# Designs tried in a protein design chat: VH-VL binders against Proteasome subunit beta type-11 (Psmb11). Part 29

Target 1, 253 residues: Proteasome subunit beta type-11 (Psmb11), of Mus musculus (Mouse) (q8bg41)
Amino acid sequence: TTTLAFRFRHGVIAAADTRSSCGSYVACPASRKVIPVHQRLLGTTSGTSADCATWYRVLRRELRLRELREGQLPSVAGTAKLLAAMMSCYRGLDLCVATALCGWDHSGPALFYVYSDGTCLQGDIFSVGSGSPYAYGVLDRGYHYDMTIQEAYTLARCAVAHATHRDAYSGGSVDLFHVRESGWEYVSRSDACVLYRELQKARSLEQELEAKACGIYPEPATPQGARECKELFVEQEEVTPEDCAIIMKTETM
Short names: E, the ipSAE of ESMFold2; O, the ipSAE of OpenDDE; V2, 0.75 times the mean of E and O plus 0.25 times the DockQ between their complexes.

## First folded at step 10 (VH-VL; framework fv_zagotenemab)

Design v02 (from t05 with heavy chain D102S; at its last look DockQ between E and O 0.43; V2 from the best seeds 0.71)
Fold by ESMFold2, look of step 10:
Structure v02 (fold): chain C 253 residues (1-253), chain A 120 residues (1-120), chain B 112 residues (1-112)
Amino acid sequence: as target 1 above (253 residues)
Amino acid sequence: EVQLVQSGAEVKKPGESLKISCKGSGYSFTSYWIGWVRQMPGKGLEWMGIIYPGDSYTKYEKNFKGQVTISADKSISTAYLQWSSLKASDTAMYYCARLEYSEGWYFDLWGQGTLVTVSS
Amino acid sequence: EIVLTQSPGTLSLSPGERATLSCRSSQSLVWSEGDTYLHWYQQKPGQAPRLLIYEVSNRATGIPDRFSGSGSGTDFTLTISRLEPEDFAVYYCQQDTHYPYTFGGGTKVEIK
């Protein structure tokens, strides 16, 4: 499972793979790992779909009760605190180990991490699941708050696609959601293998352009050991913010 | 038996006060919202307001705020609808209903109704 | 507040006929994906309303399967596939997606 979310100038992005443990006997609903809570709020999932569905059903009921009393829904922060409190009260019921709440309220775009131990953290980037270390690698190098919408979409797609390539428990497609001031929207579902191949093509083009640029300015001779280190280092860093920008430029939608 | 039982029919004159009741039994009265509905003779149904008996929190429909008082006494599992000074236009059937929200969100249980007639 | 408009106002039919009642909302009744709180009630003279259909299409306990509900967003339909003599009554749609909660004006289904 790989889920991620990040906050940026134009809202909050949530993305996830679609690999499911229950398979697809008549397309199991559990393969959707980004779940609408209400019109301005999404949640990512971890654990089994039944546990997550139960938590979101209970959360929605509590949100409706709060809306009835107060005339409006709680803030994203208030919702995160409510969910954390509910998880603390129902120990042993929670197999949804961690979730990211992605929303937009009067405070602007908001992103909270909620974990079953009662942890409730605000932040700009969260990734959850077995694939999250690989997703964080891409996100940490490529993220900046002032991204354009297309840069953000490309970064999210790249991060999940790379995680599906490296993590045995992640795969299928990449679901992408965008939370704007007016609410969330489901942007796309893209085949993870296709996305990964497009990233490989973008890296090949980038390497070709870099070779031409470096060839204009000759590099000093490099020892064999240092050259091997540089080659490995280049491969480790091939998915960069610039790679995501190049892919975005070539994706005309 | 899970039920809402309302007080009996009332015949009143304009200017008199009135308090009608809705008693819940067979369930946890303080755990469910109670709503009041008016039905004027020959007319449709309209919500008047709701109350949560656990803490007596109330909300009123705009046209009924200040016109009636909704209250509850949780010690006897009873909700109330009250007028300080009845008008002839208050002649109607009044229902109470319970909001079910554990497995959905709908009013599942209704009282039998209380007919209030206000005439000189 | 949300206005529910029911049509027709009166539907004159014979037992055995199919009845189709419409309810149109001034705003979407979707609270969240999959959660639409539009309900149908039946009321006979001198009786309290009886819940027929909750949340668009779910039959309440004890309601015959000749009653069905459908629709989405702002447009909803109650269907009685084959009218029985006891089905001649007034039918109300009602929403509790957004407070204040509201009823439609009703559709009277009467014997032709």
Scores: ipSAE 0.736, ipTM 0.892, lowest interface PAE 1.1, mean pLDDT 83
Fold by OpenDDE, look of step 10:
Structure v02 (fold): chain C 253 residues (1-253), chain A 120 residues (1-120), chain B 112 residues (1-112)
Amino acid sequence: as target 1 above (253 residues)
Amino acid sequence: EVQLVQSGAEVKKPGESLKISCKGSGYSFTSYWIGWVRQMPGKGLEWMGIIYPGDSYTKYEKNFKGQVTISADKSISTAYLQWSSLKASDTAMYYCARLEYSEGWYFDLWGQGTLVTVSS
Amino acid sequence: EIVLTQSPGTLSLSPGERATLSCRSSQSLVWSEGDTYLHWYQQKPGQAPRLLIYEVSNRATGIPDRFSGSGSGTDFTLTISRLEPEDFAVYYCQQDTHYPYTFGGGTKVEIK
């Protein structure tokens, strides 16, 4: 799993891969790892999918209760603390859930990391999942608060794509979301392998251009062994908005 | 049987105090919110406020804040709506209703209503 | 405050006819993706309201299948496929997406 979120001048970007690892080597169908909580609040998910879904269901319930009682939803910070508090009550259960909560409230865009042990951290950049170290490597180099929207989209795509290339537990597509003042928006889904290739090509071109500009003919980098990205032809199923609704309707336990 | 039973019709004069009741039965009274809804003669439904009998948390709608008092006695599974001083404009049907949660909040159980008539 | 406008104010129909009632919200009632909190109530003359439809399209317990709810965003519809004599009543929509929670003004379905 690779999920990431970062805060920038124009809101919060959230992105994730769609590979679901079912205990067996069988590539589970594409999973949505960025979950809408509210129109202005997204959560990324890392951990057992069932556990994550349960927590978000509980969170939604609690948010609705608070709205009823208080006449308004809590802030993003308040929501993060609430989630952390709820999770902390279940300490000792082998629940491993890491989430990045991103949203927009009266204070502006906000991003929080929440872990099942009750950890709650505010920050500008979070990545969660087995691919997170790889994603951080990209994010740390490219992130700045004043990025354009396009730069932010590119950075997020690049980070997830690179992570999926290196992390065996990440792959499929890259989902990209943008949290704005008006609410979150689904931006795109892109094939991670295709995206990675495109990014590599672009980088190579940039390096060639720089080399040409510097008069330094780079010695041909010996092609390190292109691990054959097995062409899983995942047919671009048009993620109709309806497909996002299906995941939440499951099992009334 | 799951039901809400309200107190009988009231005829009062302006300035008098009134307390009407809503008794729940057949379910866990402390586990559900109770709302009060006003319906003026020939008019629509107006949300007045809600109470959670479990902890007596009460919330009023803006137009009813300070005009009425909502309370509950969980020991007898009864919610109350009271006026300290009635006005002619308080003439209406008053319903208590149980607020249910699925994903939304809706009133799934209603009392039969209490008609309050305030006339000189 | 969200204003729910119900139309028409009065609907005169005969038994067996189809009734279509509209409830329009001043703002979107989407709370989250796929979650819209609009409900319908029926009130017969001299009776308390009764829950009819919850969350746009779910029939409450004991509600006949001739009742159906639909809609999204700001526009919602209650449909009675074939009116029965007992269906002549006032119908109210209610939202709880935005605080304060509000009722519509109601639509009276009366016998022609």
Scores: ipSAE 0.877, ipTM 0.955, lowest interface PAE 0.6, mean pLDDT 90
ESMFold2 (binder alone), look of step 10: mean pLDDT 89; pTM 0.902

Design v03 (from t05 with light chain H98Y; at its last fold request DockQ between E and O 0.50; V2 from the best seeds 0.74)
Fold by OpenDDE, fold request of step 12:
Structure v03 (fold): chain C 253 residues (1-253), chain A 120 residues (1-120), chain B 112 residues (1-112)
Amino acid sequence: as target 1 above (253 residues)
Amino acid sequence: EVQLVQSGAEVKKPGESLKISCKGSGYSFTSYWIGWVRQMPGKGLEWMGIIYPGDSYTKYEKNFKGQVTISADKSISTAYLQWSSLKASDTAMYYCARLEYDEGWYFDLWGQGTLVTVSS
Amino acid sequence: EIVLTQSPGTLSLSPGERATLSCRSSQSLVWSEGDTYLHWYQQKPGQAPRLLIYEVSNRATGIPDRFSGSGSGTDFTLTISRLEPEDFAVYYCQQDTYYPYTFGGGTKVEIK
């Protein structure tokens, strides 16, 4: 999984890959890892898909209850603290959930990192998932608060695409969202492999243009052989239906 | 049977106090919000306020804040709506209703209503 | 405060006819993607309101199939495919997307 979010002058960008991994199985249908919580609130998720979905369901319920009681929704900060507090109550359960919660409230755009141990941090840049170290490498080089909207979109796409190229647990497509004052917007979905290739080509062209401008005729870089993306056709071993039975039993106490 | 039963019709004079009741049965009374809805003669429905009987948390709609008091006695599964001093303008049908949560908040169970008539 | 405008105020129809009732919101009632909180109630003469439809299109328990709800954003519709004599009543929409939660002014369906 690779998810990221960053705050900039024009709001918050959230992006994620769509590869779903079920345990040791990489070939699950595309999953949405940027989850709409409210029209002005998004959450990215890293962890088991079931656990993530459950926490957001619980969060939504609590938000609706709070709105009923208090007459308004909590701030983004308040929502993050609420989520952290709820997760803290389940400390010791092998729940490993990391999320970037972002939104726009009366104070403006905000971004929080929330972890299943109850950690809640405000910040400007967060990435969660197995691909996060790769994403941070790209974000740290390209991020500045005064980016244009297009620069921000490009940076987010680049970070996720690079992460999916290196992280075996990330892939599929890149989903891109933009949180604005009016609410969050879905910007695009792009194939991660195609996007990575396009970004590499663009970079090569820029380097060639710079080299030409500097009068440095680069010696024709011998085309390093296009390592054929060996589509590891991991044979779909037929997951026998037996393993889905375990989750239903615990509700009866 | 799951039901809300309200107290009977009331005829009062201006300045008198009144307390009407709504008794829940057939479900966990402390697990659901109870709302009060006013309907003036020939008019629509107006949200007055809500109470959670489990902890007695109460919230009033802006127009009814300070005009009425909503309370509950969980020991007898009963919610109350009361006036300290009635006005002629308080003449209306008053409904209690159970507020259900299924992502949305809606009234899935209604009392039969209590008609309050305030006349000199 | 969200204003729900119901139209028409009165709908005069005969038994067996199709009834279409409109509820328009002053703002979009989308709370989140896929979540819109608009509900419909029926009130027969001299009776308490009854829940008909919750969350735009879900029929409440015991509600006949001739009742259906639809809509999105700001425009919502309650449809009665074939009016029965017992369907002559006042219908109210209600929203809980925004606090304070509000009712529409109602549409009276009366016999022609």
Scores: ipSAE 0.892, ipTM 0.961, lowest interface PAE 0.5, mean pLDDT 90
Fold by ESMFold2, look of step 10:
Order: C-alpha cells, then sequence, then structure tokens
Structure v03 (fold): chain C 253 residues (1-253), chain A 120 residues (1-120), chain B 112 residues (1-112)
C-alpha cells in the first residue's frame, strides 16, 4: 500500500495506489484508499480496508452528531483529535493503524496524521504504507509549498508510481484527489505501470537533451536500491498526543 | 418491546396551559434524540424541535421558538411538549419520534400521536 | 432551510397499477459520497407516519418489496410497483441531511 498527502498553496493533494488482496494474494487493483469523510475532508487508509471503512463510518456518525448539536462541522484539527481519541480507546484491536486527514476549513488547507496509538500531528507532507519510503524520496526532492496545481499533480503521480515500481504490495492504478476551498474532487485514476514508463521516458529524454547541450553522456539506466525508511516527516507545528487526548471525555455510549 | 407511548387526547380552552408526554421504553432513552412533529388538521407534517434527553440539550424550529417548551425527564424516560397559554391555532395532532443513528440516520420509531383540541 | 417539493399533489389510481411519486430538493442532499439522507414515510388516516424507505433506496423492516426508492442529489422517486388496497395513503419525503430537518408537502395516493 502507498498513500500520500501534502498541503500546498492551492489546497491538499491525496494520492494512493489501488492494490488490494484476498488473504495473502495480491489480486484486485481497484480498491479505493482515499475515502471521502465529508464534502471538504478526505482520509487515507492503511491496514485492512474493512477496518478503515468501519472507522470512517463511525467518524462520519460522530461528525453528524456534532454538526447537529453545534450547527457546523468541526475543523480538520478538531476532526483529527476526535479520530485519534476514538482510535486510542480501541487500540487493543489494532484494526486501523494510520491515516492522513486532508481538508479545507476556516484556517485554509489542513493536513493531519492520525495513528491508532493516539498520535495526532499537523504537517505539510505525510506518506503511509509499505511503499511510503519510496514515495517520501520523490516528495522530498520535488515538494515546495507554492507549486502550481499541475506541478502538484505530477509530483503526486510520480511519487506513487515510483512506489508501485519498488514495493511488491503497491500497484494497480494511481488515484489522485485534490481538496480545495470548495471541497474535494477526484482528479484521475491512471495505470501505475503506464505512468511509471511515461515518467521514465520523460526523464531519459530530458537527460539526453541536457547531455547533448553540455557534451555529457546520457545517464545509464541503473537499478535504484531504495531501502525502507519508516520515519515520518513533519514540517509544521504539531498537535501533540496530549492535546488530542483532551477530547476523549466520551466517544460512544 | 421498543416503543414511544404518548399521553392521551386533550381538549382545552384558549389561554390554558398544557404539557403532553412521550415515554420511551425498551431502549436506552438518553442515547437518542427525540423530535416533535405537528400536523394541523388536513395539513402535512412539520418539525417543531428536537431534544437530546441525556443532557436536555434542545433545538427549536424557527416558527416554534418561544411558542412551546420541549423538555425531558431522563429518570422516567419521558420527553415533554408544553404550552404556557394555548391558542385555537394549536389544535393539531402532535407526534414524537426517535432518531436512529446506529445503522443509518433516520426517524424510525414514532409515538401514536396526541390530539390537542383548543376551542372555546 | 431545505425545501422539499413533492409532485403530484394527488395521484388517483386503481389497485394493481404502478405509482410513481416525486420529491425534489432545493439543494443537494448528499452529505458525503454515498450518504444521502432522504426518506419516505406513509401515513394512513388516524395513524402515525410509518417509515418506508430510508436513505434513498433502503427498505425499512417489514416493508413489502413492491416499495422502492431511487434518485440522487436533488431528485428522488418512490415507486409502488403494484398498488394494493392498503397502499392508498399520503406519502411524505423527509430529509435529515442538514438541520433544520424538513418534510415535503405530501402526495395523496387515492383510489380512482
Amino acid sequence: as target 1 above (253 residues)
Amino acid sequence: EVQLVQSGAEVKKPGESLKISCKGSGYSFTSYWIGWVRQMPGKGLEWMGIIYPGDSYTKYEKNFKGQVTISADKSISTAYLQWSSLKASDTAMYYCARLEYDEGWYFDLWGQGTLVTVSS
Amino acid sequence: EIVLTQSPGTLSLSPGERATLSCRSSQSLVWSEGDTYLHWYQQKPGQAPRLLIYEVSNRATGIPDRFSGSGSGTDFTLTISRLEPEDFAVYYCQQDTYYPYTFGGGTKVEIK
């Protein structure tokens, strides 16, 4: 599984592969790993799709109850705190381990990482899943906050496509979503193998043109030995686990 | 048996007070919102307001704010609709209903109705 | 406030006929993808409303399969495939996607 999200000038991008499995099989490329929570909020999935779907169903119900009482939906930060509190109350079940909440509220574009142990972090870039080290490599090199929309789409597609090439548990297609002030939209679904080959052709042509202009030989095709990096990347002031825990007074009856 | 049972029909004169009841049984009364619905003779259904009996938090529809009081007594699993001074225009059937949100989001359980007649 | 407009106001039909009732919303009733909180109720004289269809197309417990719901966004339909004598009643659509919650004006299905 490879999921990523990043915040930039024009909103929040969320992208993921579509690979699914039956037990130990890798069989179905069509699963959705970016899930609408409401009109201005998306969540990414990790862990089993059934467990994550259950958590999003419970989250939506809680959000509707709070909207009924308070007249408006909680902020992205408030939603992240709520989800973290819900997950930490049921941590012994280990049903869904990590997610990124991608939204737009009164504070603008917002991105939070939520983990089942109660961790709740604000940041500009998150990637989760077995393919995330490869995705982080691409994101770290290409990310800047003031990207154009097309630059952001290209970066997200490139990051997921490279991860599907390297990670045996990632594959199928690349789903791409964009959260704006007006709400989220589903931008594209592209075959990951086709996308990867197109990106490699573009890099090879660019390298050849540069080499001819400078008199340098084209770079040879080499296997890239990407190794797993499990550390998460956070670039902004974080909501601490203690801040998230203060919302745990009651979750469900 | 899961049910909402309302108090019986009332015949009143203008200016009198009235409090009608809706008793929930067979479920956790404090865990679900209760709404009140008015149906004037020969007319459709209209929401009046809702209450969460767990803490008595109440919301009123705009046409009913200040015209009626919605309350609950969780110790006897009962919600109330109350008028301090009835008008002839309050003649209607009044229903209570429970909001279901365990496996969906809809009003699944209704009281039998309380007919209120206000005439001189 | 979301306005639900039902049509027709009255539908005069015979037993065995198909009834089609419409409900149109002044704005989208989609809360999130896959979550549209538009419901249908039946009310017979002297009785409380009875839930028929919840969340557009789901049949409530004990409702015969001749009742079906469909639609999306702002346009919704209740269909009774083969009217039975007990189906002559008033039908209301109701939304609880956004507070304040609202009912449609009703469609009376009456025997011709």
Scores: ipSAE 0.761, ipTM 0.907, lowest interface PAE 1.0, mean pLDDT 84
ESMFold2 (binder alone), look of step 10: mean pLDDT 89; pTM 0.908
OpenDDE, look of step 10: ipSAE 0.876; ipTM 0.952
ESMFold2, fold request of step 12: ipSAE 0.000, 0.656, 0.754; ipTM 0.373, 0.868, 0.903
ESMFold2 (binder alone), fold request of step 12: mean pLDDT 89, 89, 89; pTM 0.896, 0.900, 0.899
OpenDDE, fold request of step 12: ipSAE 0.868, 0.891; ipTM 0.948, 0.961

Design v04 (from t05 with light chain Y99W; at its last look DockQ between E and O 0.48; V2 from the best seeds 0.71)
Fold by OpenDDE, look of step 10:
Structure v04 (fold): chain C 253 residues (1-253), chain A 120 residues (1-120), chain B 112 residues (1-112)
Amino acid sequence: as target 1 above (253 residues)
Amino acid sequence: EVQLVQSGAEVKKPGESLKISCKGSGYSFTSYWIGWVRQMPGKGLEWMGIIYPGDSYTKYEKNFKGQVTISADKSISTAYLQWSSLKASDTAMYYCARLEYDEGWYFDLWGQGTLVTVSS
Amino acid sequence: EIVLTQSPGTLSLSPGERATLSCRSSQSLVWSEGDTYLHWYQQKPGQAPRLLIYEVSNRATGIPDRFSGSGSGTDFTLTISRLEPEDFAVYYCQQDTHWPYTFGGGTKVEIK
């Protein structure tokens, strides 16, 4: 699993791979690891799918209860603390759930890490899952708060794509979300392998250009025609809303 | 049987106080919210407020805040709606209802209603 | 405050006919993706209301299959596929997505 979230000037980006591992077998269907909690709140999940789903169900219940009582939802910080407190009560049950909660409230965009042991941390960058070390490597190099939206999207895609290339437990597609003031938006799903290849090509081209600029490579005779830097318009395949039906089958326990 | 049973019809004069009751049975009374709903003669349903009998937390709709008092006695599984001073405009049917949670909040169980008539 | 507008105010139909009732919200009732909190109640003359549909499309226990709910965002519909004599009543929609929770004004289904 590779999930990440980072806060920047224009909100919070959340991204994750879609490979589901069923134990030692990498053959599970694509899973959503970025889970909508509320219109203005997303959670990234790492752990057993069942455990994660349960905690989010419990969280949603508590949020609805608080909303009923108080007339409003708690802040993102309040939500994170609530989740952490709930999880802390189940310490010792071998629950391993790591989540990044990202949202937008009256204080602006916020990002929290919450772990099943009751750990709750506010921060600007979090990555969770077996691929997280690889994702951090990319994020640490490219992250800055004042990124453009496009830079942020590219960084998130790059981080997950690189992680999926190295981490055996990550793969499939890269889901990308953007939390704005108006709420979270689903941005795109891209094949992780394709994305990685494209990124590698782009880097190679950049290196070649730099090498040329530094005079290290003899100027190949400029064939006149290579000006078309085809901006790899990653055609945003409009993921039709139908595919976003997170079948939260409420398994009635 | 799971049910809410309300107190009988009341005929009062303006200025009088009134307390009507809603008794739950067949379920854990302290585990569910109770709401009060007003229905004026020939009119629609108006949400008045809710109470959680477990801790007596109470919330009112803005138009009813200060106009009525909602309370509960968990020892006898009973919720109450009371007026300190009735007005002719308080003439209505009053329902208590159990609020159920299934992601959403909805009233899954209703009392039979209490008719309150306030006339000079 | 969310205003729920029900239309028509009165629907005159015969037994066996299809009834379509509308409930429009002044704002979106989506709480989260896939979660919209609109409910329908039936009130027969001289009786208390009863839950009919919860969360847009789920039938409450004991509700016949001729009743169905649909809709999204701000527009919701209750459909009675074939009216039975016992279906002549007032129907109310209710939302709990936004505080304060509110009822619609009701639609009276009466016999023609």
Scores: ipSAE 0.864, ipTM 0.947, lowest interface PAE 0.6, mean pLDDT 90
Fold by ESMFold2, look of step 10:
Structure v04 (fold): chain C 253 residues (1-253), chain A 120 residues (1-120), chain B 112 residues (1-112)
Amino acid sequence: as target 1 above (253 residues)
Amino acid sequence: EVQLVQSGAEVKKPGESLKISCKGSGYSFTSYWIGWVRQMPGKGLEWMGIIYPGDSYTKYEKNFKGQVTISADKSISTAYLQWSSLKASDTAMYYCARLEYDEGWYFDLWGQGTLVTVSS
Amino acid sequence: EIVLTQSPGTLSLSPGERATLSCRSSQSLVWSEGDTYLHWYQQKPGQAPRLLIYEVSNRATGIPDRFSGSGSGTDFTLTISRLEPEDFAVYYCQQDTHWPYTFGGGTKVEIK
């Protein structure tokens, strides 16, 4: 699994691979890893599919209740705090669930990391999943806040595609979402292998053109290593019917 | 048995006060919103307002704000609809309903209705 | 405020016929992807409304399979595949996507 999100001047980008870890499970939407919470808010998934689905369902219900009382939905920051508080009540079941909430608050693009232990962090870049070390490598080199929309899309696609190349548990396609002030948009679903090949071809061409422009050709060198280490896996657990009842009871109190 | 039981029919004169009730049984009364619906004779259904009995938070539809009072007594699992001074135009059937939001968002549990007749 | 317009106002049919009732909303009833809060109720004289279909297409508990709902966005349909004598009643659509919650004007299904 590789998920990422980053904040930049034109909003928040969320992207993920589409590889399904439930090979024998029929009619499961678990492979969709960027999930709309509402029209202006997205979340990522990086835990068990049952835990994530339950948390987003409960979160949507609570957001509707808050909208009914207050006449408008909470901010991204407020939603992140709410989700963190909900997850704190679930901590005793030894679940490891991490999510990034992507939206647009009063003062601009907003991105929050929420972990099942109640952690709630604001930031510019988050990547989670077994492929995240590879995604971070690409993001750390290419990210800046003032990217154009096209640069941001290319960075996100490159980061996920690279991770799918290196991580055995990531693959399929790259889903790309963009959150603007007016709401989120599902931008594309692109084949990860095709993206990776085209990005490598484009970089090789640019290196040749740069060498020709400078009048210096690089001496052939041994291949430089990419990050070779695989991220250790988080054990996944499925939410039981009893867990769902507990979560619902906790939320309705 | 999960149910909402409303108070009986009322015959009143204009200017009189009235408080009708809706008692919830068989579920956690304070955990679910209760709404009130008016149906004038031969007419359709219209929402009047809703209340969350847990903290008595109330919202009214604009045409009913200031015309009625919605309240609840959580100690006896009862919601109320009250008029301080009835008008002939208040003649209608009044229903209460519970909002189901555990696995969706809809009103599936309804009281039997309270007929209020206001005439001189 | 969201206005629900039901058509026709009256539908005169015989038992065994198929009934198709329409509800059109002045605004989209989609709250989020997959969450559309449009419901259908049946009401007989002297009785409380009875929930038939919730959230567009889900039959409420105890509702016969001859009742079905469909639609999306702003246009919704209740279908009764084969009318039974007990199905002659008034039918309301209702939304609770946005406050204030509203009902349609109703469609009376009566014996032709």
Scores: ipSAE 0.715, ipTM 0.884, lowest interface PAE 1.1, mean pLDDT 83
ESMFold2 (binder alone), look of step 10: mean pLDDT 90; pTM 0.922

